# Ledger of designs, part 4: VHH binders against Protein STRICTOSIDINE SYNTHASE-LIKE 2 (SSL2)

Target 1, 353 residues: Protein STRICTOSIDINE SYNTHASE-LIKE 2 (SSL2), of Arabidopsis thaliana (Mouse-ear cress) (q9slg8)
Amino acid sequence: EGPKHGGESMLTVQIPDFRLIPTTGALGPESFVFDFFGDGPYTGLSDGRIVKWLANESRWIDFAVTTSAREGCEGPHEHQRTEHVCGRPLGLAFDKSTGDLYIADAYMGLLKVGPTGGVATQVLPRELNEALRFTNSLDINPRTGVVYFTDSSSVYQRRNYIGAMMSGDKTGRLMKYDNTKQVTTLLSNLAFVNGVALSQNGDYLLVVETAMCRILRYWLNETSVKSQSHDNYEIFAEGLPGFPDNIKRSPRGGFWVGLNTKHSKLTKFAMSNAWLGRAALGLPVDWMKVHSVWARYNGNGMAVRLSEDSGVILEVFEGKNENKWISISEVEEKDGTLWVGSVNTPFAGMYKI

## First folded at step 14 (VHH)

Design x6 (from u3, 18 letters changed)
Fold by OpenDDE, look of step 14:
Structure x6 (fold): chain B 353 residues (1-353), chain A 122 residues (1-122)
Amino acid sequence: as target 1 above (353 residues)
Amino acid sequence: QVQLVETGGGLVQPGGSLRLSCTASGFTFDDYAMNWVRQAPGKGLEWLSAISGSGSDTSYADSVKGRFTISRDNAKNTLYLQMNSLQPDDTAVYFCAKDSYSDSYWGYLDYWGQGTQVTVSS
């Protein structure tokens, strides 16, 4: 049990005090966000709901949905089959000025809902929204209201994300939506871009490129470009011990990154031989199912906190023994507690640090 | 332990003025933005104003802009809200709340005072 605070690098920390919070009727609390008043967290579920945690009552309540078409969405069925109709909220961020919750829905695109919840509405014009195939994550500049968001693929939908990974798809984009209602592509040709986080000063974005197991830094202001590189972006972190998913600011500094799966010899081999993935896609195998099963048994996730300046790993958290973390997507820190999300678990993890 | 104590509330006539104070302890005061929030009877929480840790940056809700002024004295660990041109609709319990960040734009409210009652009535 290493130090809990103070900028000291910790290799591995076991968290003795944790609580698993079931998500009733659905799974996949991938992302967490707190509202301005400190309430929450809010999270999106596999049935298309956004739910809010009531700390005092120790329960989830329904907050919002990303579509009005809710028939057949809830209940004990495979939500993956209906997620294109029911929605799949993945990324969440509040606009502090309005109290609106912005939503990156894998199928419905970029949406927002008021502070009282309800049915979310699309933010983008229809033509632009329809161009989104796999909206995944977002962050908002609290000063300007500019929304930065990721589209993981223009080819693959969320339910086929393994296909995107295996195929070597590089059609992911980092985008921004501004007050003029214009959408701009900031970066393209990304290999399964996932999480995005704005720096506190608004100088740069960190963007997770999952398929490349790296994080990119995109400089928003030309004057802030420290690198002699002609490109407005640089590698922030690479060689991570697993597949990075979402990225969040830590109130203690730096960034939390959820690592879905620890690297194994097999994953390393697969990553080094992309042709194998493509070949495998030609087989009559449901690779999503295969991956799901494999992840349950072998997919140990991790949480890593990266330093703000250099992207050095400061902290590593892993599940202990029988409490292995499965498919970790996001880590949100609040008041000495880590909320740990997963796209595949029927619960959220709450870990006191 | 973080403590926030509001004072200065009371009864005032329409058009009158009040100055609220909030004394903070248990944390490094100037490292965090501070906020004023109110709750009127039967209504939800309403954010009113924020000030950065340094005091250099202030923000206001439209409902109070031009009438209320937020300030702070970091040497005294005190937050202030000058309220002018008070209206009956300003009747509420007023809370000071600590921000989780030094920048009021990024944080959430993590600690609250007990509140002080402000009543505007003829």
Scores: ipSAE 0.533, ipTM 0.796, lowest interface PAE 0.9, mean pLDDT 90
Fold by OpenDDE, look of step 16:
Structure x6 (fold): chain B 353 residues (1-353), chain A 122 residues (1-122)
Amino acid sequence: as target 1 above (353 residues)
Amino acid sequence: QVQLVETGGGLVQPGGSLRLSCTASGFTFDDYAMNWVRQAPGKGLEWLSAISGSGSDTSYADSVKGRFTISRDNAKNTLYLQMNSLQPDDTAVYFCAKDSYSDSYWGYLDYWGQGTQVTVSS
């Protein structure tokens, strides 16, 4: 059984030096990745663009898009309405051997683009045995080139992810794409599966099951440590102090997990009463909008670093006072700096630690 | 302070061989994967090969696979690149670079050597 964190109040570290980096024309820098040479980060935005940070110039540049159909995609409008046409890149990972950027796009599926950017191309047909409906995160084994990726739901699209959470949907999948161009489902029946990260040794995957507020460990090698579980997976961490979203390796060891929202009495109640959520979905209410508004005012996220072996919380960061962390998705660490992503903010957070 | 020093470069004829060395200091050498990267004149950086901290795992770019061999001696804090069957297209500055992670090249290249010139010419 993985460590239970019981929602214990952990010491939060105050970050004295931070910058908020605006994302012009779009929002939702949810994920960050650096290329093999350390340039970037790259991030995906709500209008379907992938942009690259130029550190020396302190600006974003356009790097890639997930579709050639760009009419009506850009500009200061509500991108949620057009994200099924414009794309929504959520997960990013580089193939270090080729320099290609692989993209998990919520609508377009699994894509890649060369190191010079441009229009991404599909790696996989969207029409699998079960069609990719909500491709969310990915990681790549740099040695083997194997791509591991998540599909959060076969029923709900990204624009209705709150519905997925409220309904208790469990149609999420962890999948594998190998060099033979075969796709294999590794885990199924996941409740809003989100982030995925490969271990340092490549022995296992951690996969975030957001709706269950837990992280699963999936063992990749049959010969390795006989997971007591018949299904090659175990609970890595549970009882996290919020809803986990994306997961990334730390260069200092362990894994960074973005917690989108802290647990409250209300969220706990809601989680315990899934039937209420389903009932609520029957109401003529835009729950995405409700959630967005609520998150803006009440939704505080967190960043936690988990130990690699036991999933114990090693570090906790959160916004204080005027620097509220709204809807935190991902934390990427590089050279003593944390890049903090969010689903809903028009900026990326850069924090020196 | 992390230091990486490449040696072994030089002029070689087509079909010839060279062995590059990279001496590392300022960090626990065996805790990190190491890489070879090159830059040809007028071209961008090209990753060539990587080796895990323990040396048990290696990977190669297609351009050098079967010709180049990466190895390391952790006791000597030294990384090697054996280059065989060299061609004019292999002319470049060769860099050793430290990976930010330990085993399977999961990170980025965080430290670089100054490079060593390899010239393949008749």
Scores: ipSAE 0.262, ipTM 0.655, lowest interface PAE 1.9, mean pLDDT 89
Fold by ESMFold2, look of step 18:
Structure x6 (fold): chain B 353 residues (1-353), chain A 122 residues (1-122)
Amino acid sequence: as target 1 above (353 residues)
Amino acid sequence: QVQLVETGGGLVQPGGSLRLSCTASGFTFDDYAMNWVRQAPGKGLEWLSAISGSGSDTSYADSVKGRFTISRDNAKNTLYLQMNSLQPDDTAVYFCAKDSYSDSYWGYLDYWGQGTQVTVSS
């Protein structure tokens, strides 16, 4: 089974039919999902809201929140300072059989909300949900209802993700939640595990390891095992040109992967000398702020579409000059349109290909 | 030109049964999962059921499991919904919808029929 593409092999930001859609009042529309009726997209924002795009009205409406107490969460303040109390929804997926929206909230754990929105509630028993320190991404098998989700670190919360990267933390986990109402760990010891996506046929998962700049394939079908590993996984793609974030299936075949920033000489040096990062964490330096300043001047977000079977890069999305993305977290493709997200922009991108 | 046409709706007494049909054209019918969706008066859309392109795999919303049965006849390009034990709350417009991905019902619903009215009343 080869790459599932025709003449489309390369995309540029010079797509003439595009718009940048403001997320008024908040920033960071970093992940998108459409409901099974084709409406949306839905996205989580920096203030803990989940909003829904109304295409006919060209506006966002509030759909859900991940906490019931909203005092101090919205408005003109630095939302990074409040996301641990207001929530930061990162991953979104619908359960087809119930219409419920499942939410991976970085601080509030694995949640869900009904198809009409409102205040999300915990999916897991309280103790299990509270053990999730950095809930990042999920996907749901529409045939079985099984929820696959990731916890990026059991040590570092999202508000110190640079520390997770610099420390060499490997406490990330890939887990599932199914009809047994229990959580099963599928993979452990992952380095800043991030996005997760089911294959089209549901026989494997792709799982992003941001800190290793690679993507693993975990086989779910006992009769189709391709792994020569203890944990029934293999490397799907490695040596990616940047730090991968979310991963989403493309209707044209393969998978889109957002790359927060393209590698530079500095990042390559740091990755080759991991002990320096661990040593640097001992210094009295605010590394989150250092990275923030560096990214302002040097950020270079991109996305790649990987072949479904081989993991080879088929297509690259990146901007140059006035159309440059400082960071890209995700590309969600629907009806010949690329919805482009970022953790730090006050807008979403909509590019018609 | 994708076209989906529902038939078989009507008025039925509580506890009764109806069989809805959806005739498809303009695409390779057996390559795509097919779905039923309903919209009750003054309410939002509710997904009910899906069936794989081959007909071998079915899925149901919790609200209709055990009462509704989805099926398809690929030789006739027709999707069916057998509805039993109907109650007034089942009153709705019922839509046939095509999945956006081939050989799967993982995607969103990209093409819809016009709908057929089902009314359950004494």
Scores: ipSAE 0.006, ipTM 0.555, lowest interface PAE 9.5, mean pLDDT 85
Fold by ESMFold2, look of step 14:
Structure x6 (fold): chain B 353 residues (1-353), chain A 122 residues (1-122)
Amino acid sequence: as target 1 above (353 residues)
Amino acid sequence: QVQLVETGGGLVQPGGSLRLSCTASGFTFDDYAMNWVRQAPGKGLEWLSAISGSGSDTSYADSVKGRFTISRDNAKNTLYLQMNSLQPDDTAVYFCAKDSYSDSYWGYLDYWGQGTQVTVSS
C-alpha cells in the first residue's frame, strides 16, 4: 500500500525496455551529470574512476580519479572491499564559472577536479574534510557557486551503510560551503541523508532522508533565528513506496527521485524498531550481502517524478520482467532522454521518452 | 587485461542447433561464475544462463530452460552454450560475461565479450 497520487494531477507510468550501456571494468554508475556544454554524462564507478560518455563514439573514456593511489583499484576483484582505499565517487556537479567538477566521494570527502580531468583534490581544509564519514550528494547554485552537500552518517561509512539503515542512526547532516572556505551545517540529526537538489530559482533545497522514506524542503530565503535548525524545513514528500536515493531537477518541472528498492511490511516494521536492527548488527552476518540477495528477490527499483509545488507523484518509471532493475539510484533527464543509475550494475540505463 | 572472445555464431534454420564458445584470458577462470546474455534487434539485454566456477551449479532463464545448456571446460578456459530447437525469436547477439565474485550468483557482470551473432531464418 503505497502513497496515493495527487487529486488533480495526471499520472504517467513508463514501463520501458531500457537500452543498456555497459561500463568498463567496474560497476555502479549511480549518478550522472552533464557539463554546461551538454557533453557527457559523467559518472562515478566502483573502482574510484569518473568516466565520461562520448556519444558520437559510443564509448566511455576515463576522466578523473578520486585518489592518486591506484594500485589494486582496477581490474577483477570485489570492488566493495577496496572502495575505502580507491574512492567511491557518488554525487557529481559542475561549477559553471570554472568548469570544475565537484565530487562527493563517500570516503575521500568533498573533492574537485578541473575541466581536463585528472586526480581530484580536496575542496575543504583537511581537518573538516576528514570529519566527513559518508559524503553522498551535492548540488551547486550556478549563479553564486555555493555548494550544498550531504554527509549520510558520522558513524557509518558507505561500506557499512546497512548499519546506518538498521541502527536508527540520525547523525546525517546537510551542509553548505562557499568562498569563505567555511562549512555551515544547515540541518543535523538526519536519518541517512542522501540526495540533495536545489530548486530551479534557488529558494529552497530538497533533501532525501533514506531511512525515513521521506524528502524534506529547506527554505534558503527564510529568516533563521540561529545557525541551528529551527523549523526552517518542512515535509515535502513522505510515505514513498521505496527507499529514496538521489534527487534531481527535471527540465519538465519537478524532481526525479530514485527509489532503490520497494519496501514491505517487514522493512517498515524494522524501520520502526531500531533496537532489533542494532541487535541484528551484532550477529556474524554479512548484512550487505544479505541485502543484495533480498533486493534481487523482493525489490524492483523504481523512480518517481514529484511535483515541484506539492510533492505528489506525477510520473512513475519502472522496468519490468527481463528488464527490471535490482535498484534505481537516480534518473537524470536531458533532452528527452532518461539516464538511469544503479549502485550495483555494470551498466547505465538509457531511455528515450 | 581480461579478455572474453565468443565464437560459434552464424546462420541456422528453425529447429536447428548451434554451440557457442567463449575463451577467457587475463584472470583465473575457475574462480568465477560465467554467464550468457543476449540482445535481440531493438530489444534490451536478456540474461540467459549462469554456471558456477566449478561448474557444479547452473541456472537458466525460463525462456531457454530445457533448450539451452551451459557448460565450461576449466582446463581450456572455455565457456559453452549449447542451443537446441532454435526459433526465429532466438536471433540475437550473444555475449559471454564474467561475474565479479565467483562464490555468489549475486555479483555484477564486470567484463563482457564483443558478442557473436546468431541468426535463425530459413
Scores: ipSAE 0.000, ipTM 0.118, lowest interface PAE 20.2, mean pLDDT 82

## First folded at step 16 (VHH; from x6 with A50G S104F)

Design m1
Fold by OpenDDE, look of step 17:
Parts: structure tokens; C-alpha cells; sequence
Structure m1 (fold): chain B 353 residues (1-353), chain A 122 residues (1-122)
């Protein structure tokens, strides 16, 4: 009886119909979130604004900012130069019980703003044992109100995130903030940790480790048989076809993962040779700029939906040949539409599936 | 196509009771949490109550807690809201709304009924 060639179910790459929604005056709608009533999405932009989509009017409105210091933040300039002053909201999550929007800002840390928007306030005291350097993503347990969030690096700021990857930095952390206002580190020594998502039952967290091209599962409940293993975490998914960024639950089950760029021979080589990366960092080259340029031409991202239990790829979406997905960060699904975020594009993508 | 149809609204005196019904079609009813939301004249939307797909879990806004009871009959694809001790400030259009998840804690409201008018007046 010949080896039953397990029919590699050829994951049909689907190219959905899409609309590009311009983000006027800023770039990089990296994350999307809807409020309880289904309004939105909300997204953070390169100039530090959080904007809200008005579906009935087909426009963005300003909702919130992460700092009151707004002078010089808006307008057609390189926002990367001012993002440490203007803020850079990357992760967004609503507390449904209060209607508050929690914000992971790369520079300002963990913040919160009320349902009417405005200037966000700091959630955490400034005096943390280890200061947040690159707050990136967050999720909230809707039952307990506990906030889980990631800090990508204690060394590198967002404006130098390529340096973090090239250097082989492993100072990323998964953290918890609870109603007692205590902050706890759940996982440390992560290589450019990025997206975080809570399971539907609240049993575990999925955490994206971008530099390792893998997703970790962190078990929250001590009663989980699997938690008896010395390690409170396991590899959920590895061998992804690109660099994973953010992770979001799908209403159809599983998790959407934005893959920023597909793997190339060059990226694989670079990842396997961390010493080269470090050597390269010593060169008088703006690697952020190099990467941005490269991403524009070669940075084909994709969206993958992973199964909830095993992390198997269930669906794959890519941009059309003429409209490549550039630097994909996040995929948020709502009502048969995928909102696709990007780090560098001046628009959000809406894709009908 | 998803359809939600509210019934049971009307005029009631203060202290009175009403029972609202919402009949759902076009989706697997028990796979999704359901919600009641109201809108009073000149006011925004107010979430009142949610019930999980199975009906095992319920939640209420503080404004209606102890007075309103949410329930569902999955065999009939029907959502209910029992409203007791109604007050004039309960006057509003009441909507049933479908959740995107089986658990009302995670999802968003993705489909709405047309609403039913509830008027509490002497």
C-alpha cells in the first residue's frame, strides 16, 4: 500500500476585490479596531493621530491623539522625525465595558482615551522598573479587563526597528496590566515581539515574534494540562511564508496574521547570519531608508488566516499583480471585509472576501 | 440575507411591563450572541443587554439591571427582552442587534433590526 501522498491541499491564493482608502496627511494605518457598535475602524497614523472611519460618509475623522504636543506634527513632512514627540499609535483595543480605547504607542507607552476621544492619558506610571521603549500591540480580556501588551525592544525605538531586527535584539517583552494597576512581565527575551491576541476563551495568548518568523502561544490558565510543562509557552506557528507582524481574531475562527514581506533569499540569508546584520549596522547607511525603498519594490505582503488550535494556514490573500500589498501589518475582518493595514502606505485596504 | 425583526413595542404607563421579541433569519442563530440596544430621542445609542449564542451567558447595562431580562429561544430563532418597571426615561426605539461572535464580549454588532418604538407615558 503505497504511501498515501497526503494531498497538499493547495491553499488557493485568493485575490479579493479591493478599495484603497486614503489616509489624508499621514501614513501607516497599521492597526484597526472597531468599537462595540461596529463603528470604525479606528486606526493610528504616522503623525500620531488616531482616526475613525465614517462608513456612511466615506471619510476619516480625527478621534484622538497620544500627546497634547501637536506643534509640527501635522502636514507633509517626514513624520518619522517627529514621531517621538507626536506619538505613534500602533496598537488599539477597546474596553467594551467602559468604551475606552486603549492605545499602545511606540513612544508614549500604554495609554487610554474615553469613547469621545481627545487626548489620551497614560495608564502606567512613568516609573516602571523597566521603561517601555517600543510599545507595539495590545489586547484586552473583555471579561476581566486585563490588558496584555508587547514591548518590542528595550534598546531600539520604533524609528530604528530595522536595526533591532538586524542586530538580533532579543529584549522584547510580553506584559500584563491588571486592575490593580500592576504590571507583570509574562515573557521576556523575545526577538522583536509584535502582535498579541487573546484567545476567545481567554485561555491563551498568541504572540508574534517577528524576527523569528514565528508565533508563540502563552497559556494563561494554570489548569491547562499543557501548562504543566516547564514552559508556559509553545510554538504555535512557524515557517510562515513571510515576516509576521500583527495578529487578530477572526469572527469565522482562527487568527489573521499580516505578513509584512515575503521571504527572499536575501532575507533568509540575513536572518541566518546575525553577525552580518551587526556588521552592516556599523556602516554609514540609513538602513531604515534602505528598507523602505526596498519594501516599495519588493515588499509583497500577504494575509494568512491560521486555525485556532493548530496554527495551520486556512486562507491566504495577496495583492493583485498590479497592486502589490506593501508592508502589511494587520488584518481585521468585519462583515465579509478585510481591513488590511500597512506600515508605510498612505491608505488602508478594504478587501471583500 | 440577515434579517432581524423586532416586535412588542408600544405605549405603556410608568411601572408597566413590555416584552419585546426579535425574530432572526438568514444566519445560524445559535452561533451568534445577540444584543438589545436602544436610542432615545436626541440621544446616542445605548447598549442594554447581551446574550451568548447558547444563552448561557448574559450581561446588562447598569441602567436596566434588575428590571430587564434578556433571553432567547434558539429553536424559534427568537430573542426576547422582558422589560419591567418601565419609566419615562426608557422611552426609545429598541433594536435587536446581531453580534459577530458567539460571545458578546468579543464581537461587534454587525446587523440591526429596524427597531420597535417603546413609549412610557402617563
Amino acid sequence: as target 1 above (353 residues)
Amino acid sequence: QVQLVETGGGLVQPGGSLRLSCTASGFTFDDYAMNWVRQAPGKGLEWLSGISGSGSDTSYADSVKGRFTISRDNAKNTLYLQMNSLQPDDTAVYFCAKDSYSDFYWGYLDYWGQGTQVTVSS
Scores: ipSAE 0.588, ipTM 0.814, lowest interface PAE 0.8, mean pLDDT 90
Fold by ESMFold2, look of step 16:
Structure m1 (fold): chain B 353 residues (1-353), chain A 122 residues (1-122)
Amino acid sequence: as target 1 above (353 residues)
Amino acid sequence: QVQLVETGGGLVQPGGSLRLSCTASGFTFDDYAMNWVRQAPGKGLEWLSGISGSGSDTSYADSVKGRFTISRDNAKNTLYLQMNSLQPDDTAVYFCAKDSYSDFYWGYLDYWGQGTQVTVSS
């Protein structure tokens, strides 16, 4: 028996002033960032491109790619099969001091590209970058320049993320990269760690554990020569109504969290019987394909805005009837507009609130 | 009715110094972060520096760090940029810009001044 959520501020797909904005030639505008001048949003796509929205022209323009080798990456094919060659940009954040865009690419690691776009380059030394198997999300402290980022699994790449969920993998890490040019692990043993968001004053991080349907708060007490203790964290929110993905600060206070799918009888059964998932991995079955087919018919994406202080749900975004999202990865709120993303759709959502 | 007026631009020799001012009206000045941005001839906008509404936090682009100093006087509704060790590459129109939020970390630039020309000869 948990506390009631604040459902009276519910936002729906059917609000009068909205549009669905197709992405050109690719799927999965799953996260959004605006630059310091308020332009954008920028989003990463299934073919390894990062595109920028030109509001005055109502179109996307190619901004960057996460690898220089583009042969066979774009065009009408199953992009999942080529992500490990072409890249899959997931997390995006701008560094105000340089105008550079930092990128968490699932396969290519932590990258950056200048304010005019182009081919992104590796931020970390090769050995450290190659240790990242599933780079998922990042945020940057504008006061210190510290980059906080997540590696969802050291065992499973994004192209087999269902395996990470089914296996009960706990190899996820929360890390930082700063002016010492070193990668420091802040938390380890995380279950499919996903989104990360810095608090407004920089005193804590919120970190999503997708497989545990919860969010941790990691306190940033002080800088140190040595790695900080993992005992500086607490549970911020738990028992979420779906599998959380990205987390973004709301200008109205609190944090938006995308929930890939709302819990159903099947997902609850699977979570209660995790050993079945581990056993099923022994079968000669393409579980990514099985999940893809299942999600097409049964996916029910939603998002919640959580209170900054208590982690209580303040608002719910959930489509109804024919306007349901099969999955939602992120809500980015700017100027009374919600930009809604998904790894599964050939469009972004734009909703005026 | 937000209004931002830059002054203090002009011609300087390489190695010289210049102080820009921006007077603000039409909003509660100390509720909002303030920024300086420049645009060199034929180039895009470059963010230079920001200062929080209270003045307690400042940040600088790498290109000007150590040479430029942002400050504000909330009693006079005025933003300043002290520019030292100027070089020809600093030649640009300099804009004062209001942030949409009190901390320049979270917002974006919603109102701009007309700009003031700074020219560093040679």
Scores: ipSAE 0.037, ipTM 0.621, lowest interface PAE 7.6, mean pLDDT 86

## First folded at step 17 (VHH; from x6 with Q1E T7S T23A L48V A50E A61P Q87R D89E F95Y W112R Q117L)

Design n1
Fold by ESMFold2, look of step 17:
Structure n1 (fold): chain B 353 residues (1-353), chain A 122 residues (1-122)
Amino acid sequence: as target 1 above (353 residues)
Amino acid sequence: EVQLVESGGGLVQPGGSLRLSCAASGFTFDDYAMNWVRQAPGKGLEWVSEISGSGSDTSYPDSVKGRFTISRDNAKNTLYLQMNSLRPEDTAVYYCAKDSYSDSYWGYLDYRGQGTLVTVSS
């Protein structure tokens, strides 16, 4: 589709050629990865399964689970209430050299599973892995095998993420795991840190701070010949029109960022005044349910593609009419196709551009 | 249309050497990173090596590092894999693969040849 607004800074994409692909039995295909052989995508679901798309057969197959405790996990029930037992795989990335799938599971920490699937196992020692309260996203350098991952909060687990949004919590961390078998903290004091993505040449990371509606750039020393930053990080993009979730490289340049929901003057005021959020959390109110109802009636999920160099919005994805998304967690672009995910839909979107 | 034709496989004793070749056509060869992948009997695909479009950068997994050498001849549109100190666990069908993006390491591996069988046994 051509530009609606003339230039690239605020283009609205209209994509009439699309398919909604049911995930039957579970919700929330919220992140996608293809293996290095082009197969997939793979995605994690609300019941703790990781499924693989078989394009030639137009169906999902079970690939992996993040816990062996499977009783009561699958089937029709409120999966959010069982995620702490069944797991909730969020971030996925392949290690090119081993073919292993690494998994950021919100409750089970940093895991991996071999290229044939099965039950994932812990990557980190038990003590370190249990300190990960809300493991959200990862990316892996295909040349070095270094794993970069995020823990959104050391206080709030995923089932209480509204608390992380409302409380002013800044316990999020960006970390790496490498051939020393050690975890190194790269950034701390992040507000609901979410998606992470390596740059095209591996010289920086982009890191999403959902609660601040912004994205940071962290310059890496291990892949660059010279450091280009006067400090460890800088603001890459700010003032985003919604709450950013996952971030993924685009083969056309730049980065796709899922915006869970748009924000308003009211939400911006509330987020600027953390004491109001903390006071509200003290009330006998199920704020997760309040947000769920609000999103269902007022949700307006979107995604943006940001310029690699400047972080300005080049392209906007949002549905219209019957093709409107309540929320969007991620866009994964491959071979002229956008795979669109959400934490709360029983389907993935596939949009031909 | 992209074509990749592997050759050079055969039976070899442990500790022996083989040189695999891949004839490429249907694309601008030197614009793309090239790879070798392999599939052992009854197993999935395994990445074996990668070389940049110019030939200046190479990478290998630990399982073959120091024993295998990837190279390319851009004038002949040919990719090579020199395999030394072969072990029985190197027995596999070897495939040549083109990176899906020009001179990038982030895409998927586009393999489409019949492969060439390497058998390492005494």
Scores: ipSAE 0.395, ipTM 0.772, lowest interface PAE 3.9, mean pLDDT 85
Fold by OpenDDE, look of step 18:
Order: structure tokens, then sequence, then C-alpha cells
Structure n1 (fold): chain B 353 residues (1-353), chain A 122 residues (1-122)
């Protein structure tokens, strides 16, 4: 069993120097990635665009889309209504060898686009034995080119992710795509699996199981550490002080984990009483809307850096009252700067540390 | 200050060979993976080769695999690229570049040299 943190209040570091970078016309810069040459970051938005940050010009440019069907996708409307048509890129990773950007799109599945951008193409056929329904995150082994990616649910789509959480859905999967163009399921029966990250040595994967508020470690090679489980996985971290979303390697070691929402008495209660969630789903309430409203006002997230080997919390960052971190999804660290992503904000956070 | 200085570029005929060198300074050379990248006229940067800090691991894209060999001399703080069976499409400015991660393949290129021009032409 991994380290238990019990949701204890930890010392938080306040980041005094930050910039909020607007994402014009769309929301939800959830994930960030830099290309091999250090350009970017790239991020996916609610209207289906992947945009690139031009540091020298301090602006975003359009880089790619996950579908050619763009009519009605952009502009000031509720993008959630059209995300199944327009796409929703959530996870991004570059292949070092080709320069291709691989994309985990919640609706379109696993895609890639060349280094010059444009319309992404499907990496996987839609006709898998078990179709992707909520492709969420991915990482690529820079040496082998193997793509590891997550599908959060086979039942729920992204637009209904709260339903997935409330229902106790456990149809999430960790999957592998290799050079033979084969897809393999590595782990199944995951409760809203989200972020995935390779270890520094490539020996294991960390997989965020959001609904369980834990991170699993999946061993890729027969390492000396006998996995206690028949499935070559163990709990890396549990008892996190919030709902973990994405996970990214830190250049300083360990892993950044975005915690979407801090635990409260209410969330703890809800987690302890899963049947309530199921019961609540039977009510004529739009829980996505409820959550969105709640998140705007009370959904304080945080970022934690976990140690590489033991999953111990090394650092905790939170927003200030005036700059609340709402619905934090991911933290990407580069050159002393944290790029903080959120699924619901119209901006990206850039914090100097 | 990190400095990377490439040398060895020049004009070579198709099928010919060339050896590039990169002199590194301003950082602990053997702690970092090193890379060669190139930029052809009118094209973007392309990764050409990587070598671990210790020199034990090397990697290549398919475009140069079997033709190019990356190596390093940590005692001399020097990176090398042996290029054989050169093709016109190999024409580019070649840069040595430092990986941002210590002895890791996960980083980005945080420093590059000024480059050396390699022209492959009959």
Amino acid sequence: as target 1 above (353 residues)
Amino acid sequence: EVQLVESGGGLVQPGGSLRLSCAASGFTFDDYAMNWVRQAPGKGLEWVSEISGSGSDTSYPDSVKGRFTISRDNAKNTLYLQMNSLRPEDTAVYYCAKDSYSDSYWGYLDYRGQGTLVTVSS
C-alpha cells in the first residue's frame, strides 16, 4: 500500500508572482505540454482547438484541431453542447522521434498531428473491440515510442463526467499503443481513471484514479519489487487532500498532481456514502451544472508534488483568496515556472517558483 | 554560462562521410543527455540523435538510423556525430543541444549551439 496522507492539512506555499493567461474564445486549458525543442506550451481548449503559446509574443496561436468539422465550434457559446462534434482535446504528448503531437480527445479518441499542426488524424480505428468513449490522458515513452493512455469510462462521456463520479462507475481503462499498431489494455475496472505518467526510468506508470482519490503504480517490467497484485499494480498514493486529476513529471523530481477540488466535509461524506451519489443521479437535477456553479465559487484546487519513489507529498501549492485555483487539472513545470491548467477556467495560470 | 560550439560541417558528396564535433562548457557535461538536431532549409528542427550522460545509451530516428552514430568523450566535454552514407536530404544546419533533464530522455532541449552547416551535393 502506498503512503496515506489522510487529507491532513499541509504547509502550503503561496506563489506571489503569477500571470493569468487568457484563452480567448474557449475554456479549459486542462493539460500542457512542451515540444522537444522547448516551445509551447500547447494546450487543448473547450472548443476543440489545440493552441500553442508563443512566449516571445505572449499570445496563443491555433495549432491543431481534432476534427475538420468546425462549423459552430467556435465563438461565445456553450462549448459543452458541441464538444462531441468539435472535439475535446484533454491529453497531449509529443513523440520525440517524429515530432508528432499525440492527442487524447475525449470524443475522438487517440489522434496525432504533425509538428506543423493542422487537422489531427486518428491513430486508432474507432472500431475497437471496446470503443474509446472518454479518452483522457496519455504519455509516450521517448525511447520506444509506446503510447500509454487512459479511457475514463466506457459508459459516460466527458460532458457527463460528474455522473461517472457519482455513479461509482468503474469502467475506466489504462491502455497501451505500440509500434505494431496494437492496442492492449493494461488495467481495467478503474474508477474514473484520469492522468497517466511514465516514471523517469520508464519502469512504471502512475495512473490517477480520480474517483478513488488515489494514484496507482503499474509496473511495466518485472522489477525486483514483486507487485503484491496479480495485475502488476499497487497503490502509489492515497488519501490525497483532494480529487486528483492529471499527473506530470517534474524536472526537479517526482510528479506534479493537480487536485481539482480540495476535500471538504461534504466531499468526504459523499465519498463515504457512494449510494447517495447513485440516489442523487435519480433526481431531476443537472449535476454537471450544479457542479460547475459550485466549482466557480467553492471549488478550490491545489497542486502537490509527490516524491518519485514513495509518493510522499513534497510540495503543496494553492491559490490565494483573490486568486482561487478553481478546478485544477494539471501542473506542468518548466524553467522555474508552473503552468497550471483547469478544466473550467478561461485562462491558464503561469506561476513562477 | 552554457556554451555549445559545433564544428566539422562542410560540403560532401552523396555517399560521403562527415564527423561533427561539439565542444561543451558551462555545465557538468556527463550529467546530461546530449542531442544532435538539424534544420534543413525551409524546414523545422528535426531530432537526429541522443546519447545519455554516461554514453551507454543512444537513440536515433529512422531517418538516420544505421547511418549516423552519436558518441561523446566526457573527459573532453565533447559530443560527436559520425555521419555516413550522407544523402542530399541530410543537408542542414546541425546543432548540438543539451537536454534539460539530468541523464534523462524526458527533457527538452534547453541549450543549442550556433550550428554547423552540412551540405550534401554532387
Scores: ipSAE 0.675, ipTM 0.856, lowest interface PAE 0.7, mean pLDDT 91

